VH-VL binders against p0dw94. Designs and how they scored, part 10

Target 1, 243 residues: p0dw94
Amino acid sequence: PAGTPAGAGASAGIGSDTGSNASEDSDMFPTIVFGDTVIERKEYVAALKAQHGAARLYFRQTYGVDPAEDGWDKAHDGEVPCRWLASRAIDELRRRHAAYLIGVDLGQVADDSYASIVARMEAVNSGNAELKSDGGIVYGRTGFDIDSYLSYELSALKNAYTGDESNPGMSLSDDEVRRYYDEHDWTKDGVDGKTPLDEVRGNVKAQMRSERYDELVSQRAEAIDVTDLPWDALYRFTAGRLG

## First folded at step 19 (VH-VL)

Design aa6
Fold by OpenDDE, last read:
Order: C-alpha cells, then sequence, then structure tokens
Structure aa6 (fold): chain C 243 residues (1-243), chain A 119 residues (1-119), chain B 108 residues (1-108)
C-alpha cells in the first residue's frame, strides 16, 4: 500500500502589498515654506509646468534623453530629471517671491503670499468689470488669469522699482552710463553702426536699471533659504505629477 | 581661507578725510559677495554704514553718511575702500569691513581699523 | 528703515545660568534675523542665522528663536567665554540695514 505522498501545500507567499500606500503618499504636497510664507500646491505645480519644457530640453541637450520618454526618475550621470525640475521650480518660486518681497519692502504690495496675489487679481478683475459696466474704458486685459496676472504684476513691480531713481541701484552716474554704453552695442533700426549715446541714453539707462533690478531679485532669491525644505517629499510629489 | 585685512589705525583732525582699505583674499573677489562697512564708536553698538556690490558700480550708504562716505573697489588688488570726509570727533570709531551676499549675513569681518578724530 | 530694539542692554550672569536676549523688529523680517557675538577687542562673529539656525562652529548652548518681529537669543548654561556683547541684525530687506543696540553679557 504505497502511501500517497501528502501534497506539499504551496504556501501562498503573502505578497506584501506595500505597493499601494506609496501611491497615496506621492499625492500629498509637502509643506514648504519660504521664510514665513507658505508655498501653495497650486503655485508649485504652476512652476513645475512652467519649467517642464526647460527640463526636457536640458536633459535632451546634456544627455541626449527626453525624460518624458525615458522616465523622470531615471538618473543620468547623477542627475535625476524630476529632482532637477523640482529644483528649477523652487528657484522660479524663489525669484518670484524675491521680487514680491522687494515690492513689500517698498510698500508696493502688502504681501507675497499666493493667496494675496490671487486676492489682488480678483480685485483688479472686479474693478475692471465694474468699470466696464459703468461704460468706462478698460485698458488692457479685462480678465486676468493667475499666470497673466503674475506676469502683469511682476512687470508692474519692476517698472515701479526701476522708474524711481531713489531706489537702491537705480541712480546712475554719467560715468556709469558711458561705461555701459561703451561696453554694449546700440543700434537703431535703419541706421548703420553704433548709435550715439545722446540718442540712446534713455534706453541705456533703462537697460542698466533693468539689469540691476534683476540682479537684486536674484540676490534676494538666493537669500531665501531652501535648505530645510522637505526635498525628498517634494521629489516624490513631483515624480508623482510627472508619471 | 577667506581673509579680510584692513589698513592700520588712523589719527585725523576734524575736517580731514580718512580712507580705510580692506584687502580680501581666499575667495573670488568678483564673485557675488558684497562688502559692507560697519563702524563702532568706543563703548557703543554696531552701526551699518553702507555697501558696495561685487563690480563696484553700485553703492548704498546709510542716510547719516550720505555725502561724506565713498566706497570703492579695486578688482586688480582685491581691495575695497571706504573714504569718510569732513571728519568729526563723533566719527572716532573702529571701522569694519564685512563680507556678505546681498540680503544675507556677514560671514567674514576685517580686524577693524581704529580711526581717531582729535583736535 | 527697519529698527531693531534689543533688550536688555546689560546682563550680569552667573556661570551655568541661562541667558535670554530679545530683539524686536519694527516690521516683519520673516525668519531672517541674525545674531552676532562680539568679544572685547574682537570683530563681530556670526552666531545665528535665519533666526534659529546656528552658524558653523557655534556651541550648541546658543540657540535662536522667533519669527516676524519678535526674536530671542538663548544661551543655555553660560560659560565664562561667553562674556561678550550680542547684537541682533537684519540684512534681508532692502538697505539700509540696522543692528540692535546690543546686549552686554558679563560674568559674575
Amino acid sequence: as target 1 above (243 residues)
Amino acid sequence: QVQLVQSGAEVKKPGASVKVSCKASGYTFTSSYYMHWVRQAPGQGLEWMGLINPSGDWTYYAQKFQGRVTMTRDTSTSTVYMELSSLRSEDTAVYYCARGRLFSYFDYWGQGTLVTVSS
Amino acid sequence: EIVLTQSPDFQSVTPKEKVTITCQASQSIRSYLLWYQQKPDQSPKLLIKKASKSFSGVPSRFSGSGSGTDFTLTINSLEAEDAATYYCHQSFSLPPYTFGGGTKVEIK
């Protein structure tokens, strides 16, 4: 009576479903703060979108790969596209907030928070709508979206800053202007050669002020400490948005 | 190592001018570091005087010193200068140069230069 | 111009005691308050950056706190070598920049 060998019960390996909880955590936007200004998810995502093309271009040019095709989490010579993009987005936000902070310092705007910006946009939109209703002429865009408003307001801040010679860096000496003129090409449409300084002096000064302002914004942006940001969480969030 | 070495002590008469130098070493002088000047009268606190940008083409002076102070940079010698004119007894102080990125902290300081204004 | 008001002006403290220095800004400077230490006949040295971050080489007994307009420097367990004048400072805004009036800490 050949004893039938008892079938070794295939111990069903309990697949540790540890995979599902990783996806929910990827959707959570971490709390990121510039100084005491909380960065909102919306503004970060917008910054990601704005820098998305640049990221692709960078990796294409640098490594011959398109992260959109090859993957955003794949490392290339130590650089990871999603991390690179996240960093660029943060840098963009730093620059934006820096510009606003300069405006705050001068009393041009009250606050640099995203909520405040949106509130200002809404106020402008409402005002324009009212003017239109009253038969007034609204010059420019009658309805800003947030991106267009940001562009508008940042330009306005720059213009306001650079338009006042009393602001730091906006006072230009004749020597400085001359030096700058000599170091750059100044051409006028339809005229061959370098245009005389007297004919382009205003443009020279405007350019100088613009550059000085941009430098101030850059310096201020760099001063915004981002070392303590939850970078890992931010990278995960970013990766989750790109997948 | 980053070093800021200032010129020696000065004794001046009222109405005279003083020019203090600050020679920088141990880093790229034309980099993004601004130079600040801070003074300290005897037994008093620190007083910010002004700043000069890396290129030397932009300066900002505290209102108290407007018209009397001039800050300059010489890239060839990696030296920043602070000149204070129309000296008064109240200008007797130790003057410090301090390096820092704009909108940030001062990470390196000169050893200080005592300027004494006496009749 | 942002004014920094520092308190107290002077403290005489026994070794191992806790020292607390406050600095109030006339307007918000976010978290970008700085603390400097100046020992007699020496140049100022950075202690605290960004209100609470210690600078490199700063002993752990030094700590900073605060945001907006109100800030505090704390020295836990004062040592003899901590005899110095402490200054709050801000340079995060557009110039001009200002220092607090200073707090002289002496050892009893």
Scores: ipSAE 0.834, ipTM 0.925, lowest interface PAE 0.6, mean pLDDT 92
Fold by ESMFold2, look of step 19:
Structure aa6 (fold): chain C 243 residues (1-243), chain A 119 residues (1-119), chain B 108 residues (1-108)
Amino acid sequence: as target 1 above (243 residues)
Amino acid sequence: QVQLVQSGAEVKKPGASVKVSCKASGYTFTSSYYMHWVRQAPGQGLEWMGLINPSGDWTYYAQKFQGRVTMTRDTSTSTVYMELSSLRSEDTAVYYCARGRLFSYFDYWGQGTLVTVSS
Amino acid sequence: EIVLTQSPDFQSVTPKEKVTITCQASQSIRSYLLWYQQKPDQSPKLLIKKASKSFSGVPSRFSGSGSGTDFTLTINSLEAEDAATYYCHQSFSLPPYTFGGGTKVEIK
């Protein structure tokens, strides 16, 4: 199985990826692919970190335990916290890769790989550095780390999709908009009843488009088949990082 | 067991409309599965016509059928309907409903409904 | 819209011989290629998903291969019950969805 670096013994939280943990074949991150796309260790570890709180909340609410205090390896009615967390992290990556695959279909990005995203981030950072060296003006964020670049690019992909009426689901009929408005609460402080549709039509349409985009992403994420992943190896790697 | 049962064969004159039903059973109708319609003229290949989500909040039709096709559903009977208007002889075909998530295969198909358009 | 081009349109094949059917996509669909079999007066039946994964209950003589734009369905040793029309279909794109034109396979 995976080994733990010497500095991780007292911490109940997510360990960092130190790079030294990959020094032996039995301790290495297993090969994970989503269809044709390799999942990098770094993106998996980041997904574990992002979902850590969700795992703690789930086990507190369901079983009255906190994996950070009670251990990540103990089964509770057949559920093991580190395995639950690993599955959750994979599902989070499925959703992200699905959003990128929609972008691939529409010609917005070349592929959904982590390496491709890093390359685009580096190109943007290099371009901004060159502009500053020439005395030019750089508006907005001048240097991205990978987390901020992912957030930026995912938002840009969503905005590009929802802003184009020719994309499936984005052309809204008056009847669809009226029905959605009627089914939701548009009450505003100081106004009797619902705010009139004519005053909120743009907001109603934006919310409809956002929800339809999120459903399309969810549908594509489900099409990323993960049943045959090396789950046992992934669970061992995950357990080793949680200590 | 998932089943899709379609309404029976119909004979129509040019200019009329037809409404084909597809009753679903064996799964939660308002789940994330879409209903697609695919037709096949005699001796011809499969032609995708469009889809409807089970909540009925959106549909998407192939450009060829835009303006002539309407897809609806009745959640109380777990039934999807496809209505094709302004029928022509070239609309003579077997019409299939098929269940599937987007970006995936069609896992269950109806038995097909023959619609014959002749004067 | 992704165009799928099947070849050949028609094959007449001696029993027990190998059948090869090709499908070419107008742009990359990764491994999101499906194969359906349709016998006369029946609805289509899924044979292969994800280009190469056999669907449940499909005889082992059926196999699929390919990725990107070029895909192949193979029937290793043709049996009489395999006389049918075969369609490729892609599940990569947003709607609208498309099918190949079909390949009719008959026993010689």
Scores: ipSAE 0.658, ipTM 0.855, lowest interface PAE 1.4, mean pLDDT 87
Fold by OpenDDE, last read:
Structure aa6 (fold): chain C 243 residues (1-243), chain A 119 residues (1-119), chain B 108 residues (1-108)
Amino acid sequence: as target 1 above (243 residues)
Amino acid sequence: QVQLVQSGAEVKKPGASVKVSCKASGYTFTSSYYMHWVRQAPGQGLEWMGLINPSGDWTYYAQKFQGRVTMTRDTSTSTVYMELSSLRSEDTAVYYCARGRLFSYFDYWGQGTLVTVSS
Amino acid sequence: EIVLTQSPDFQSVTPKEKVTITCQASQSIRSYLLWYQQKPDQSPKLLIKKASKSFSGVPSRFSGSGSGTDFTLTINSLEAEDAATYYCHQSFSLPPYTFGGGTKVEIK
């Protein structure tokens, strides 16, 4: 008896902006502001997409349910998947904006708005296109999409911050480095024992600076007040995008 | 309830060092709260001195105090310390510890410690 | 370093009158200005967070306004217990942090 192949359940992704007749009210993205920075619909939707898999995994692991199958608006022990996802998306945006705000403080970038980021991306893309047309060698990616550009620029900001010892937290004393070295494993693959500090000092410092930077970003993200966001409207919007 | 209790008043000579303590209670000491030190000279305004992170492995001092100030944290006693060396008459002030998350406000303050530097 | 300039340094005010204190930042701090109240022989207390949001337990007669570089603290009807020195502050940027010079409010 030839077992009928179980139909690949169409993973109901985050619905494309194609206007299904969900009630006109559910499709309106509420005004969201981080301080004085307006959050755009596009960046929020991108954040939802980025966190969508994590949300499904969380509910699967925690409650044994898949929101994509059971519904995003169904509560499980007081947690609602669409609300959880919305909250995670906002947290991701807070972290991103926090990193940019640190960059703004240092004069690395002028603005943290989505529009300014897109403008910078476009400028880079245009410059690379011109160089290519002139027979120049473009090292790296010749064209960024917004996601790749965000990744690139955020990495560049981190590297610039951690590369300057004058920045807060980037100055490391010998005692701090030694302490950190002693508390962590610095074994090389295939080599028995801990690698001497003198051989890994640069790596130790780099890791310390990276962690301190991440902590700064996290702290800054937490300082972005989201208590006054229109959460109910945001939840409705999110639910409408998932349904 | 959150409380910050500082050590008592100190009288020091010029060139000496002073170490002020701030004992924290009523919250998880190793949580995301930084400790800040702020001083106030008699009849003057508030002056930020520096901060220490929750783990005590990171400090940042205002440029004016660099090389003279040391902030430390003892998790076992839930106490933060501020040591100021090479004391001058201009260092006569009330010193405050203040709790706050980084990039946020100071929500709780110690009662202050008067340090008098006199010949 | 962000410098905060307060005005005026001193104000003598009759009870029930309106008090206005200004704080100007050397660069934009968006909406993340703080106001502290310090009564005589007491530690500073947080009064206003995020330029216009009152801290918990703060009387409604206190209000903050402003954005960018220019901020204002207003006491709508001064009470005797409001005799204090007020400081603007920002901690939202990278350190170092600075306070305004303070404004002493006395009851006339």
Scores: ipSAE 0.848, ipTM 0.935, lowest interface PAE 0.5, mean pLDDT 92
Fold by OpenDDE, fold request of step 21:
Structure aa6 (fold): chain C 243 residues (1-243), chain A 119 residues (1-119), chain B 108 residues (1-108)
Amino acid sequence: as target 1 above (243 residues)
Amino acid sequence: QVQLVQSGAEVKKPGASVKVSCKASGYTFTSSYYMHWVRQAPGQGLEWMGLINPSGDWTYYAQKFQGRVTMTRDTSTSTVYMELSSLRSEDTAVYYCARGRLFSYFDYWGQGTLVTVSS
Amino acid sequence: EIVLTQSPDFQSVTPKEKVTITCQASQSIRSYLLWYQQKPDQSPKLLIKKASKSFSGVPSRFSGSGSGTDFTLTINSLEAEDAATYYCHQSFSLPPYTFGGGTKVEIK
């Protein structure tokens, strides 16, 4: 008996910008500002998309419900999926902007605005296109989209920060390194036991710096005040995109 | 209620070291709050000295104090310490510990510790 | 390092008069300027955060304004209890942190 293939349930994605007749008021993206940086609609929507799966997973694990099936506006023990998702999207944006602001402090980038990021991306893409036209070798992606560029640039910022011992938190004493080494497991593929510190010292330092950087980004993200955001309007907008 | 209680006034000779303590209470000591040290010379403004993170594994000192200042944290006693060595007359000041999240404001301050450096 | 320059250094003001203190940053700090008040023989206390947001318990006569590099603290009607030294500060950047030089406000 040939088992009928279970129909691929249509993943109710975040609705495309196509103008479905949701009420005129629900479609307007509210003005959101992180300090002096305006958050663009496209930027927020991208963050929603990025966190959409996590939101579904959270509610599935916590409440045994899938917001995509049961509704994004239905409350579960006081938590509303669309609000939860909106909050998480804002948190993601806070982290991103925090990382950029650290870069701004160091003069690595001039601005953290979405427009500035896009401008830098376009500049890189144009340069690569020109190089290619001239018969040059472009190493890596010949063209970035905004998501790939964000990933690229944020990684570059992190590497630049963690690669300079003069940056806050990046100077490590031998005692700190030793302590960290002792507190963690360091295994090498194919070798039984803990790898000697002398063989993994560079990796230990790299991991320490990475973690300290991430903590800095987190702390700065938390310092971005979002208490005064138009949350109700944002929730409505979010709900309208999920329906 | 959050409280930061500092050690008492100190009188030191030039070249000596001083260690000021700041005992924290009323909040989770290992939380996301950094401890900062700020000093104020008599009749002068506030001068930031440095910070220590919640775990105590990271410190950052102002360049002026590099090599002379050491900040430490004891989680068991909820106490932060600031040690300043090679004391000079110019180090005569009231020293404050101040609580704050990194990249944010200082919301609670100690009462201050007067350190007098005199021959 | 971001340098904060306050002006003036000293003001002697009659009660109920308006007090204005300025703070200029050497580079843009956006809206993340802080104002502290320090009364004689007391620890500093936070007055204003994010350039214009009053901290909890701060009287309404205190207000902050500005963005980028230029900031102002205003006391709309000076009270006798407002005799203090005021400091601008920023800690939103990477360390090191700096304070303004302070503005001492005395009552005539």
Scores: ipSAE 0.805, ipTM 0.911, lowest interface PAE 0.6, mean pLDDT 92

